# Ledger of designs, part 13: VHH binders against ENHANCER OF AG-4 protein 2 (HUA2)

Target 1, 142 residues: ENHANCER OF AG-4 protein 2 (HUA2), of Arabidopsis thaliana (Mouse-ear cress) (q9xer9r771to912)
Amino acid sequence: EAAISRDAFEGMLETLSRTRESIGRATRLAIDCAKYGLASEVVELLIRKLESESHFHRKVDLFFLVDSITQHSHSQKGIAGASYVPTVQAALPRLLGAAAPPGTGASDNRRKCLKVLKLWLERKVFPESLLRRYIDDIRASG
Below, E stands for the ipSAE of ESMFold2; O stands for the ipSAE of OpenDDE; V2 stands for 0.75 times the mean of E and O plus 0.25 times the DockQ between their complexes.

## First folded at step 7 (VHH)

Design p23 (from c06 with G56R A108E; framework vhh_sonelokimab_d1; at its last look DockQ between E and O 0.09; V2 from the best seeds 0.00; counts 0 for: pae E 7.7 > 2, placed apart)
Fold by ESMFold2-Fast, scan of step 7:
Structure p23 (fold): chain B 142 residues (1-142), chain A 124 residues (1-124)
Amino acid sequence: as target 1 above (142 residues)
Amino acid sequence: DVQLVESGGGLVQPGGSLRLSCAASGFTFSDYAVGWFRQAPGKEREFIGAISGSGRSTYYAVSEKGRFTISRDNSKNTLYLQMNSLRPEDTAVYYCAAGPSDYEEFLESGYDYWGQGTLVTVSS
């Protein structure tokens, strides 16, 4: 069920934590959503959740979920790989803007997002020139 | 002194079953997600699957789901791999590995502890 998978994913975002177990379960729900053509809706839910989240540590947890979904999709065959990699690539400015905002209060967020971007660069998840630009932009915002 | 020690490997006929064990010591087992990898001669190391520190979540490579089952017993500090319907192409050295349950820590270290491996040979 498309609606059931989407509702389960949205509900999971409310209780998301930094554990691999929590992030892994949410990742599985995102992959299920892709089967029903809902990858763009899932990414939009993540963007809206990130933009409305008041706790900076929660923003990092949500971005780690973005990483998990993206890396799983990049390494797997099938519909999720075809859907999430390009959808997340297009959404990166909005995702990173919310997860790694400028200013001294968000230095921890920027460091953690930089760790993810560097791994994406190393693993060739997205084009090198795009990732290097985002890395430079985040470094400059401190 | 962290140790992971695999056991239970051996010779088995096609269609047979084996259960591998991995005994952990020197760290708090329940704080670590643990998994199985294998490496056949002349091939790269391949992920089979992993289980969370709590044991509530399991993760499998697509090709292995259905034939292989991962479980753990935190009271015994032991990880298991139940292998069914074995094929000659399953012949490999099987490795136990442990990595942090925390997502950020895992991003930095990956699987930071490894056993020496146990050989599984599937042949007639």
Scores: ipSAE 0.584, ipTM 0.854, lowest interface PAE 0.7, mean pLDDT 89
Fold by ESMFold2, look of step 8:
Structure p23 (fold): chain B 142 residues (1-142), chain A 124 residues (1-124)
Amino acid sequence: as target 1 above (142 residues)
Amino acid sequence: DVQLVESGGGLVQPGGSLRLSCAASGFTFSDYAVGWFRQAPGKEREFIGAISGSGRSTYYAVSEKGRFTISRDNSKNTLYLQMNSLRPEDTAVYYCAAGPSDYEEFLESGYDYWGQGTLVTVSS
């Protein structure tokens, strides 16, 4: 059951695109994984996919999935909120480091990730001081 | 000065129709995909639909059941939302948004520019 949910999520990541249907399906699978206590494994998989991804546009797709999981978990609460919100918070340095790297090739990545962080700040998804630090760090790395 | 300005909101009876407009300025309108979102009081902002810069691709939230039609007139730099068969649960502030053509979908984070919103109230 756990293994099936994890494998389904991994498969969905391979075909992930920046569409409502694709991100929505992957988000539902991630929420199901939380029911089996797998939120940390899901986030670690996302980190590893982001770190190994060579195409900048794919890094944005993956980070938008992180955004979708985070906001869905935050707004609906329950087991997903109790597990994904703190797990993503702890993983932000690695997630952002991979999704929004410095350098001329990733300027669009940094802009899109900043937009997500500012939305999380407005929605009070994570502590304000934490989000402001990451926002400042990404601005400084441009 | 990038600007998106919604208009056409107001009070309407259940079952009625309303057409919203979004006037765009300060950017090349035809290069951007545009979308409509709405936010009811106390709720998260939700996606209604989007249309590509060329107008060739339109996409609607499944919950709309064909009641809403998105269109654009690039010669007037204007986006439209035609809403039919309105119900009290359609009461919300309606926002237009614009983003790069490669992202026309539901995530707020993919849109660079936003209007200030226009209020639609559906009640008797």
Scores: ipSAE 0.012, ipTM 0.393, lowest interface PAE 7.7, mean pLDDT 84
Fold by OpenDDE, look of step 8:
Structure p23 (fold): chain B 142 residues (1-142), chain A 124 residues (1-124)
Amino acid sequence: as target 1 above (142 residues)
Amino acid sequence: DVQLVESGGGLVQPGGSLRLSCAASGFTFSDYAVGWFRQAPGKEREFIGAISGSGRSTYYAVSEKGRFTISRDNSKNTLYLQMNSLRPEDTAVYYCAAGPSDYEEFLESGYDYWGQGTLVTVSS
């Protein structure tokens, strides 16, 4: 069943859009994956998708999914909260690097990533000092 | 004039059930994702769950044995919260909220509209 959940999640990524409904569906599948201990694999899959994505707007959509998974997990008790939050925190440099790469072409991506980071800061999803550091780094790269 | 009005709250014994309603007006209800929140005395507001504009997708923060179920009727511009097996710790003011279907817009403004809340008291 773990493989089924993983495949379903990966399949959902192919049709991902910037709607809350689309991102919500993918988020639910990610949460299901966490039940089978696949949180690390899910995050790694997202990183790979981000790194291989050629379209900047698609990178943003994928990062919004990361945000949704993170916030949903943060608000829940249980396996999802215990797995995705620390996993995303540990992978945050790679996630941000892929979602908002350096260069003039990714300025809008940086802006949208900053929105997410600021939201995480406001909602205390991650340690304040850590988020402030990433916020400063993204601002400095712009 | 946008308005969300919760109803159905009241006093219920532990183990009992309640169904809350949220009547929406002043905007295109089906274009918005809507959700339920609650705030107990002396505690922070907490997310319960939400449902997409089409009603096809739902997700919950509290999935304790499926006690709570969210649904909507777009033809009636109404959001519902079915609560079963209620506990004293469920005592709170319950709020409905509406937010944009676009994720980016949601990030910017969050839930744009909020109801005034309805009180649910679970006590023997």
Scores: ipSAE 0.514, ipTM 0.876, lowest interface PAE 0.6, mean pLDDT 92
ESMFold2 (binder alone), look of step 8: mean pLDDT 80; pTM 0.820

Design p24 (framework vhh_5c3l_4; at its last look DockQ between E and O 0.70; V2 from the best seeds 0.57)
Fold by ESMFold2-Fast, scan of step 7:
Structure p24 (fold): chain B 142 residues (1-142), chain A 124 residues (1-124)
Amino acid sequence: as target 1 above (142 residues)
Amino acid sequence: QVQLQESGGGLVQPGGSLRLSCAASGFTFSDYAMSWVRQAPGKGLEVVSDISGSGGSTTYADSVKGRFTISRDNAKNTLYLQMNSLKPEDTAVYYCAAGPSDYEEFLASGFDYRGPGTQVTVSS
């Protein structure tokens, strides 16, 4: 069910780790949510979790999940998985602002988010001009 | 010397089953997450299934979920893929691959090791 998938995804965020298995399982739950038309709710949960997260390494893990969901969606030709590309694109200012904040304490976050943005450039996941603006903004804040 | 060697591919009818094996040597098998990845004619690589070093966690692509089962025997340094209810769309070269379990390391390096592949053809 829709509610069960959403609750499972939200619960997974609490125990998310940097392993491919952990991120992969959360990604599959996000794709299941999209089948019920919940892609925007999933992205809002990710934004909320990122904005409230106090541990900078956890912010990186959450952004790696955003990457996993986005790239999986980009690679699929079906509508359910593909819904995340436009939804994440619209949310990028909030997602990046939380995952790669300014300041000396967040330089590792910015470097890791830059690695993801460069992959998105290489794979043409989002418009080049948009990605280059975010890359320049993050570089300028460090 | 690191080696990954797949076996068990072949020609099967739609609805049939195959069991693929991958023999690993030259590294500590249980320290690595293992994957089955495939490449259909004229297409890119698709990761169909992953398994953690301990075998306690698995994931599957939507295209194979409910039909394929990944498993490993760390005592024998062997990875398996049980493929049931095979479809013509499953026709591909299947590769055994080893990579870091850490997502960031995987983003940077991809798979550390990959075998030469085994052909699976599903046709009537």
Scores: ipSAE 0.535, ipTM 0.833, lowest interface PAE 0.8, mean pLDDT 88
Fold by OpenDDE, look of step 8:
Structure p24 (fold): chain B 142 residues (1-142), chain A 124 residues (1-124)
Amino acid sequence: as target 1 above (142 residues)
Amino acid sequence: QVQLQESGGGLVQPGGSLRLSCAASGFTFSDYAMSWVRQAPGKGLEVVSDISGSGGSTTYADSVKGRFTISRDNAKNTLYLQMNSLKPEDTAVYYCAAGPSDYEEFLASGFDYRGPGTQVTVSS
C-alpha cells in the first residue's frame, strides 16, 4: 500500500500544473503517503524533481506544491502535520536552492519563492527567525 | 452583484448529519473552484473541502475525509456539503468560498468571494 501511494504521488508530479486542482490532488496524495511514514521520501523526491527540472516555471509549480503540502499539514492535526512541517523545515535550503537557483534567469522564481516565505511568516508556519534569514538570503541573491 | 449564501447549519448531536447548501449568483459559477471553509472558536480559518469548476475533482481535509462530501450543481449555481458522523470538533462557522483556479493567483488574493457563513454546532 505504501508503494502504491508513493508511485501514485510520483505519477502525479509528471502532470502537475499551476492550478489549485492539480496541486490539490498532488497534495492529497502526499498526505496519504505520510500515513505510511513516507513524508521524508516524498520531500526528497520533490527535491530531486526540482534539481533535475530544466524549466523555471516548472520549478515554481513544484515549489507551490511544497507550499500546499506544508500549509495543509500545518493547519491540520495528525500524522501529516507532525511529519511534513519538520521535514520541509529541515530541507528548506535545498528546496529553495533548487526552486530559485542563482542567476538572472531565476529572478521571477526568487520573487515567487519570496512570496511563499512571507506567507509562511505571516501564518507562523516556521520560526520567525528562520524564515527571516531565508527571506534575506533570497533578497541578497538578486 | 456577487452573492454567496450558506444554509443548512444548526445544532446536531454527535454522530448526526447535516447538509449545507450554498446559493451563488452574480458570477459565472462554473468558472470558479469552490470551497467550504470553517472557523472554530479561537482557531484560524481552515479549508474543509475543495471542488473544481467542473466538479470532476475534489479534495478534503484529513479531519473530515470519509465523513464529508462536497458536490456542486452548476445548473443550479449551488454548492453542497454533506456532513456525516459529525463530531464536537466540527463545531464552527462554515463558509462557502469561490476562488481562482490558478494557485499563484490564489496565493496573492485568496478567495474572490465568500458568504456570511452558517453556524454548525455539534453537542450532546
Scores: ipSAE 0.665, ipTM 0.933, lowest interface PAE 0.5, mean pLDDT 94
Fold by ESMFold2, look of step 8:
Order: sequence, then C-alpha cells, then structure tokens
Structure p24 (fold): chain B 142 residues (1-142), chain A 124 residues (1-124)
Amino acid sequence: as target 1 above (142 residues)
Amino acid sequence: QVQLQESGGGLVQPGGSLRLSCAASGFTFSDYAMSWVRQAPGKGLEVVSDISGSGGSTTYADSVKGRFTISRDNAKNTLYLQMNSLKPEDTAVYYCAAGPSDYEEFLASGFDYRGPGTQVTVSS
C-alpha cells in the first residue's frame, strides 16, 4: 500500500549512491509511489533531505536522483508524468537552492546542476524561459 | 572499433510481438551495462530497459514493464529486447546503448556508444 511504498523509498535514500543502478532503483520506487498519489510527498522528502544534507557530494547524488525521476516521468504519459513533472517544476527553487548553493565550497555542485539543467533544456523537460532563468541565476551566484 | 548494430525492427499490428537484437563488437561486452533507449516521433529519449554486465540485474520503464524483456548473451556479444503486447505508443526508433555505471559519467557522455537504431512501428 501507500505507506509501504513511501517507507521503501525513504529507506532507499539512506543508501543512495551515484551509480545508475542505485539511482535507478530509487527512481523505480518513486514511480511506484506516484501510483498511490504520493508524488508531492516524495518531492518534499527529497527537498528536506537536500536541505538537511551537510555533504556537498551527497547533495549532488540527491539532485541526480531528482533528475532521474524527472526524466523518466517526462518520458512516460502515465500517472508519474502527470504528477512528478509539475511537482518538480514547482519545487525547483528549493531543490536548486539546496543542491547548488552559492559559495566556494559548492562550485562543483553548481557546475553539475548546470549540466542537468542544460540537458533538461535540450530535451524540453520544462519551459525554456524557466530553465534559462535558473541557469542564469546559478551562474550569477558563483 | 566500437560497433553496435540493432536489428529486428519493423511494422507490426497492436498486440503483436517483435524481438530486437544488438550485435556488439570492439569492446569487452560483459564489462558494460547495456540499455535499450527509444525516441518516439517528436519526443525525447526514453531509457526503456537496462541490464547489468553479468545480466543479473534488470530494470524497466513503467510503460513497458510486464511486456518487454531485456536479456544478453555474453558469449555471442548480443543484447536482446523481447517486445510483446505492442501498443501504438511503442512506435519509436530503438537504440542499443552501452554506458558507464557512474551516473555523472552517464550524464556527461550519455552512452559510451549508441547504434544507428532500428525503427519499430505499431499501427493498424
């Protein structure tokens, strides 16, 4: 049921690594959560995990998971696509603010998040004007 | 010289089946995770299915789960995709791809190599 899917996803976040396999498993759990109407809760968990994460490399891992969920959902037309794409779009200020903060310690984070935003722009995941604003904002904050 | 060559595409009616093959050469096949990636007309790339180098771990996009089966034969350097219960939404160019396990390297390079693709058209 819903609680089982949410708990499984939350547990997967604790062991998340930067591999396609780890991110892929977490993505599958997130897509399953959407079947139970939990997409907003999943994105809020990701935001809170990003905001509370003290290690910059770990913030990148979490943002790569956001990317994976977003791109898989964008490619699908099912419940996941209808829920995750708009939910992530609405959350981008918080997601990017946490994953790609200003300052010398996070320059690598900003660079890697910019790569993801540019890929989203090329693949038309979100409106071009929105993505260009975020790209410009991150470049200006370095 | 790294080469990936897809075959087995074609025109099929809804509900039909196709089996795609991808012949690989020029690299150590068993060292690479392999993927089937598709691009429908006017849409972005979708990773349809992944399989680990050993073949022991597989993943599927929700849109194909239960209908498609990825497999590999490392002795023949060949990747397969069995496609059953095909729908018009499955119409796309299907690419065989090899790529790194690291997600950042995957994003930076996309795939180490991608074949020219094979067209699958599902229509009545």
Scores: ipSAE 0.387, ipTM 0.781, lowest interface PAE 1.3, mean pLDDT 87
ESMFold2 (binder alone), look of step 8: mean pLDDT 80; pTM 0.801

Design p25 (framework vhh_etentamig_d1; at its last look DockQ between E and O 0.77; V2 from the best seeds 0.00; counts 0 for: pae E 2.2 > 2)
Fold by OpenDDE, look of step 10:
Formats: sequence, C-alpha cells, structure tokens
Structure p25 (fold): chain B 142 residues (1-142), chain A 124 residues (1-124)
Amino acid sequence: as target 1 above (142 residues)
Amino acid sequence: EVQLLESGGGLVQPGGSLRLSCAASGFTFSDYAMSWVRQAPGKGPEWVSDISGSGGSTYYADSVKGRFTISRDNSKNTLYLQMNSLRAEDTAVYYCAKGPSDYEEFLASGFDYRGQGTLVTVSS
C-alpha cells in the first residue's frame, strides 16, 4: 500500500502543471505517502526531480508543489502533516539550490522561490531567522 | 458579478449530519475548483475541502477526512458538503470559496471570492 502511494505520487509528477488542481492532486498523494512514513523519500524524490529537470519553468512547478505540501502539512494536524515540515526545512538548501540555481537564466525562478519564502515567513511556517537567511541568499544571487 | 450563497447550516447534535450547499453564479462554475473553508469563533480560517472543476478530484483536511464529502453539480452551479459524524470542534461558519486556477496567482491572492457563510453548530 505504501508502494502504491509512492508510485502514484511519482507518476503524478510526470504530469504536474502549475494549476492549483494539479498541484493539489500531487499534494494529496504526498500527504498519503507521509502516512506510511515516506515523507523523507518524497522530499528526496522531489529534490532529484528538481536537480534533473532541464526546464526552468518546471522547476518552479515542482517547487510550488513543495510549497503546497509544506503549507498543507503546516496547517494540518496529524502524523502525516507533521512529518513534512521538518523534512522540508532540513532539505531547504537543496530544494532552493535546485529550484533556483545560480545564473542569469534562473532569475525568474529566484523571484518565484523568493515569493514562496516570503509567504512562509508571513505565515510562520519556519523559523524567521532561517527564512530570512535564505531570502537574503536568494537576493544576493540575483 | 460573482456570487456565492451558502445554505444548510444549523444546530446538530454530536454524531449528527448536515449537508451544506453553495449556489454559485456570475462565472463559469465548471471551470473553477471550489473550496469549503470554515472559521470557528476566536480562531482563524481553516481549509476544509477542495474539489476540482470537473469534480473528478477531491481533497480534505485531515480533521474532516472520512467524515466530510465534497461534491458538486455543475449543471446546477452548486457545491455541496456532506458532513457526517459531526463533532463539537466542527462548530464554525462554513464558507464556499472560489480560487484562481493558477497556483502562483492563488498564492498571491488566495481565494477570489467567498460567500457570507452558513453557521454550523454542533452541540448536545
């Protein structure tokens, strides 16, 4: 059952779009995966997808999924929701590095990631000091 | 003009059921995902459930999963929330909400529209 959920999530990533519906579906599957203790694996999968993705716009879509999973988990009570917030926090350098790599070609990606980070800051998803550090790093890279 | 009108709220005992409705107008209903959100007294808004435009995909907060069912009838421009096994903590004003289809826009603006809400009180 865990494997089924994992495979379903991975399959959903192949058709991921920037629509709320698409990201929502993937988010739901991610949450289901967390129920089986797969939160770390899901985040690692997302990192790998981000790192291997050649299209900048798709990197943004994937990071938006990370945002959706994170915010959904932050707002939800329960074991499934509680696992993603610390997992994403720990993986944030890799996630941001992959979603918003250095270089002029990724300026839009940096902008989009910055929007998400600011939202997280506003909603107190992660410690303020941590988020401000990443915000400053992204700004410095631009 | 976009209009959302919730109905079906009321007083119910714990373990009881209610069915909320939301009549939508002023936009192409089937093109938009719809949401239920609720706000309990003294608390901030809480997301309850989403449904895709076609109705093919549904999402639930963990707090209501297995008890609530979101559905829609696009021919009637109506959104529904079947609430079973109601608990005291489900007491809130329930709002029907419309959001943009684009995730980035959703992040920026949240819900485009929501109704006036319908009160659900779960009490013995």
Scores: ipSAE 0.524, ipTM 0.896, lowest interface PAE 0.5, mean pLDDT 91
Fold by ESMFold2, look of step 10:
Structure p25 (fold): chain B 142 residues (1-142), chain A 124 residues (1-124)
Amino acid sequence: as target 1 above (142 residues)
Amino acid sequence: EVQLLESGGGLVQPGGSLRLSCAASGFTFSDYAMSWVRQAPGKGPEWVSDISGSGGSTYYADSVKGRFTISRDNSKNTLYLQMNSLRAEDTAVYYCAKGPSDYEEFLASGFDYRGQGTLVTVSS
C-alpha cells in the first residue's frame, strides 16, 4: 500500500495546477503517504521537483502544495502532524531557496512565497523567530 | 449578491446520521468549488470538506474521512453534507462556503462564509 500511495502522489504532481481542487487532491495523497511512514520521501520528492523545475510559475504551484500539506498536517492531530511539520521545517532552506530564488526573474515568486510565510506566522505553524528570519532573508534577497 | 442558506441541523445521538443542505444563489454555482466549515463552541473554524465545481473531486479532513460525504446538485444549486456515525466531537455550527478556484485567492480570502450556519448537536 506504501508503494501505491507514493506512486499515486508522484503521478498527481505531473498534472498539478494552482487550483484548490488540484492541490487538495495531491494533499490528500501526501497525507495517505504519511500513514505509511513516507513523509520524508514525499518532502524530498517535492524538494527535487522544485529544484529541477525551470518554470517560475510551476515553482509557485509546488510551493503552494507544500503549504497545503503543512497546514492540513498542522491542524490535524495524528501521524501526519507528527511527521510533516518537523520534516518541512527542516527542509525550509531548500524549499524556499528553490521556490523563491534571488534575482529579477523571481520577484513574483518571492512575493507569493512571502504571503505563505506570513500566513504560517499568523497561524503559528512554525516558531515565530524562525519564520521571521526566513521572511527577512527573502526580503533582503529581493 | 451571493446567498448561502444552510439547513438540516439538529440534535442527534452518537452514532446517528444527519444530512445538511446549502441552497446557493447569486453566482454561477457550477463555476466554484464549495466547502463545509464548522465551528465548535469556543473554538476557531475548522475545515471539514471541499468539492470541486463539477462535483468530480472531493476532499475531507481526517477527522471526518469515511463518515462524511460531500455532494452537490448543480441543477438545484445545492450543496450537501451527509454525516454518518456522528460523535460528540462533531458538535458545531456548520457553514457552507463559496471558495475561490485559484489557490492563491483561497489563501488571501480564507473561507467565504455567507450563511448563518446550521447547528448540529451530538449528545445522548
Scores: ipSAE 0.244, ipTM 0.727, lowest interface PAE 2.2, mean pLDDT 85
Fold by ESMFold2-Fast, scan of step 7:
Structure p25 (fold): chain B 142 residues (1-142), chain A 124 residues (1-124)
Amino acid sequence: as target 1 above (142 residues)
Amino acid sequence: EVQLLESGGGLVQPGGSLRLSCAASGFTFSDYAMSWVRQAPGKGPEWVSDISGSGGSTYYADSVKGRFTISRDNSKNTLYLQMNSLRAEDTAVYYCAKGPSDYEEFLASGFDYRGQGTLVTVSS
């Protein structure tokens, strides 16, 4: 059900790692949540987790999960594609602000987030003008 | 060194079934999640299904969920894809694939290894 899917996703964020297995499992839970109309709640959970996360490497793991959810949703269309692509697009300023903060201490975060943005540009996940602006903004914050 | 060899493709009518196999060698098969990826004529690759190293977790593209079943036999280093209720849009070359376990590495390189593929044609 909806509550079980939401709780499972929230719990998965606590143990999220950079492995494809970990990110893939969390991605599947996010897709299931969209079927219950919870895509906005999932994205808000991701934003809150990113904003509260103190470890910079964990911020990157969470942003890679955002990438995984977004690209799977874009490629497969349907309910998940209809829900996550526009919801993530609207949330990008908050997601990127948390995942790739300014300052020299976050240069690795910005580099890794830039890799994702460039792939989104190549794969036409979001409008080109929007992605180029975010790429320029992140580069300027170094 | 690492080798992936697909088999089982062929011509089948809409509504029919096929079982694909992938023989893996050159790595510790049970340590790696495996995938099936397909490429239709003139189109880019499309992910079809994933299975964890133990076989305990499986994931499917929405287009095949309920019709395809991924499985593995770690004692034989073999990956399977059971395809039921086949449709014309399932026509593609099907590839067995292994990628790095790390997500960032996968973003950079994609799948490390793909086999030669096996052609599945669904037509009347």
Scores: ipSAE 0.498, ipTM 0.845, lowest interface PAE 0.8, mean pLDDT 88
ESMFold2 (binder alone), look of step 10: mean pLDDT 79; pTM 0.803

Design p26 (from a18 with D103G L104P E105S Y106D E107Y P108E G109E T110F D111L Y112A A114G; framework vhh_5j56_2; at its last look DockQ between E and O 0.05; V2 from the best seeds 0.00; counts 0 for: pae E 9.0 > 2, unsure alone 64.8 < 65, placed apart)
Fold by ESMFold2-Fast, scan of step 7:
Structure p26 (fold): chain B 142 residues (1-142), chain A 128 residues (1-128)
Amino acid sequence: as target 1 above (142 residues)
Amino acid sequence: QVQLVESGGGLVQPGGSLRLSCVASGFTFSEGSDYAIGWFRQAPGKEREGLSSISGSEGGSTSYSDSVKGRFTISRDNAKNTVYLQMNSLKPEDTAVYYCAAGPSDYEEFLASGYDYWGQGTQVTVSS
């Protein structure tokens, strides 16, 4: 069911870690949600979780999950690719604002988010001009 | 230095079974290991295909491609620093060179390197 898939994904976010294993399991749940037409809801849930997260290292874990979902969807070019790539693109200002906030306390977050943006640039995941703007904005923030 | 050596390939009849071994050196396969092992194959005239992976995390988290799920089982023996691929119900289309590869368990490190260590491969041929 759609509701069961959404609840499973939301539950997975509570125990998310930086391992490929943890991020991979959450990515598969996000892809399952897309099959039920829930890609926008999944991305909004990720935004809310990022914005409410108090631990900066966990914000990075959540952004790595965004990367995993996005790159998997981009490489597949299927329904998930059609759903997540444009939805994440539209959400990038909020996702990046929460994951890589300005200021000296978040320098590690900014560095790690920059690594992801540079890979997206290399792999042509999103338009070059858009990615270069975000890279420049994050570099300028500290 | 990480090194991987595959063994256990050979000729088997359709419906048969084989167990491949991947012996790792240069790192320890343990809880929270720095490396996870994946199995790949390259069939004649096809691109390299990912089949299965196992991490060093508690419980040995596993994944399988749809083409082998239910027929192949990945497992580990930490004392021998070895990962196995048990292949059951083999079909002619499973004929390929099988490779094991190691990459970081950490997501950030994997983004930088991918699977950075590969074995030389072992031939599996399924025919009568």
Scores: ipSAE 0.561, ipTM 0.826, lowest interface PAE 0.9, mean pLDDT 86
Fold by OpenDDE, look of step 8:
Structure p26 (fold): chain B 142 residues (1-142), chain A 128 residues (1-128)
Amino acid sequence: as target 1 above (142 residues)
Amino acid sequence: QVQLVESGGGLVQPGGSLRLSCVASGFTFSEGSDYAIGWFRQAPGKEREGLSSISGSEGGSTSYSDSVKGRFTISRDNAKNTVYLQMNSLKPEDTAVYYCAAGPSDYEEFLASGYDYWGQGTQVTVSS
């Protein structure tokens, strides 16, 4: 069952788009994976996809999925909240580094990531001091 | 000037059924629409909870929270510009004010504005 959920999630990433529908479907699968204790593996998979992605716009889509999983988990609490929120927090340097790499070509990615970080700050998803630090870092990279 | 108006709420016994309606005005909710409609509820002393959503895409993709899956069904009537929430096997825990909301189908736009429009809500009370 766990393997099935994991494979389904990975498969969904191949057809991921920037629509709420697409990101929502992937988010639901991620939540299912968390029920089987796969939250860390899911986040690692997302990091690998981000790092191997050559198209900047797809990096943004993947990071939006990270946002969706994070916010859903934060709001719903339970198993998903207990697993994805701390896991994403711990992986933020890698997630942001991959989603918004340095360079002029990724300026829009930085802008989109900043938008998400500011939203997380506003909604108190993560500690304020931590998010402000990442916000400052991304701004400094621009 | 978009408006959403909920109706269909009321008092029902445990195990009973209700059908809520959300009528949209000011925009057309049809296939291919850039909007998605969602149902939410808020019980006393609790946070607002998302229950179900339906997209404006041709397939009309639907989603449900675990708390209502198997009992609630979301649907739409494009001719009436209305979204429904059929609620079966109701429980006392389903007692809440129910809201419908409309927002963009694009995730980035959704991040910026969230659900742009909300109804006034309709009370659902499940009690013996």
Scores: ipSAE 0.632, ipTM 0.925, lowest interface PAE 0.5, mean pLDDT 92
Fold by ESMFold2, look of step 8:
Structure p26 (fold): chain B 142 residues (1-142), chain A 128 residues (1-128)
Amino acid sequence: as target 1 above (142 residues)
Amino acid sequence: QVQLVESGGGLVQPGGSLRLSCVASGFTFSEGSDYAIGWFRQAPGKEREGLSSISGSEGGSTSYSDSVKGRFTISRDNAKNTVYLQMNSLKPEDTAVYYCAAGPSDYEEFLASGYDYWGQGTQVTVSS
């Protein structure tokens, strides 16, 4: 069960797109993975995919998936909320560093990641002081 | 209670026009608002599709999806707390239930999960 869920999620990442359908399917698989104790492995896989991704538009696709997993876990609570929310919080420096890097080539990436951070702030997904620091860091890097 | 109400849907011939209205109550949408209002549609068996968005936080910035760009125009009347979608050159493929939605103005305009408030929807049918 666990191995099937992990393999299905990893396969879904290879064809991920920014559509509601694609992100929704991958999110459901990630929630299933949390039921088997795999949330940290899912987040580490997302970090590695983001860090190794050379195309800026693909980085946004992956970060929007992180957002979808985070918001669904936060809203639904349970094992997914207890595992994904703290795990993503701890990984934010690596996730944002890869998804919203400094420099003129990634200005669209930074704008889209800022929109997600501001939404998380409004919905109290993470502590306010933490989110404001990341928002400030991204603004200063562009 | 916060509410969004769509109106203006109906049956129209191909090539025709309709104007949809979205009246908001329970909050104020104005210049400098923290909210955006967007239009979405959903046809049977298809994904919900974002069409257009208008924001107060960027001085009334507008966005359009490629599927409606050049045919649809979003506008607002802040005094009436109303957003409009003018739909021209309608095609049978535009047949769907049309929704307006409100959410934070700095979120990705076409991801439905970022919209907190939704209207009931209004049916638009384009057929001969």
Scores: ipSAE 0.012, ipTM 0.259, lowest interface PAE 9.0, mean pLDDT 83
ESMFold2 (binder alone), look of step 8: mean pLDDT 78; pTM 0.809

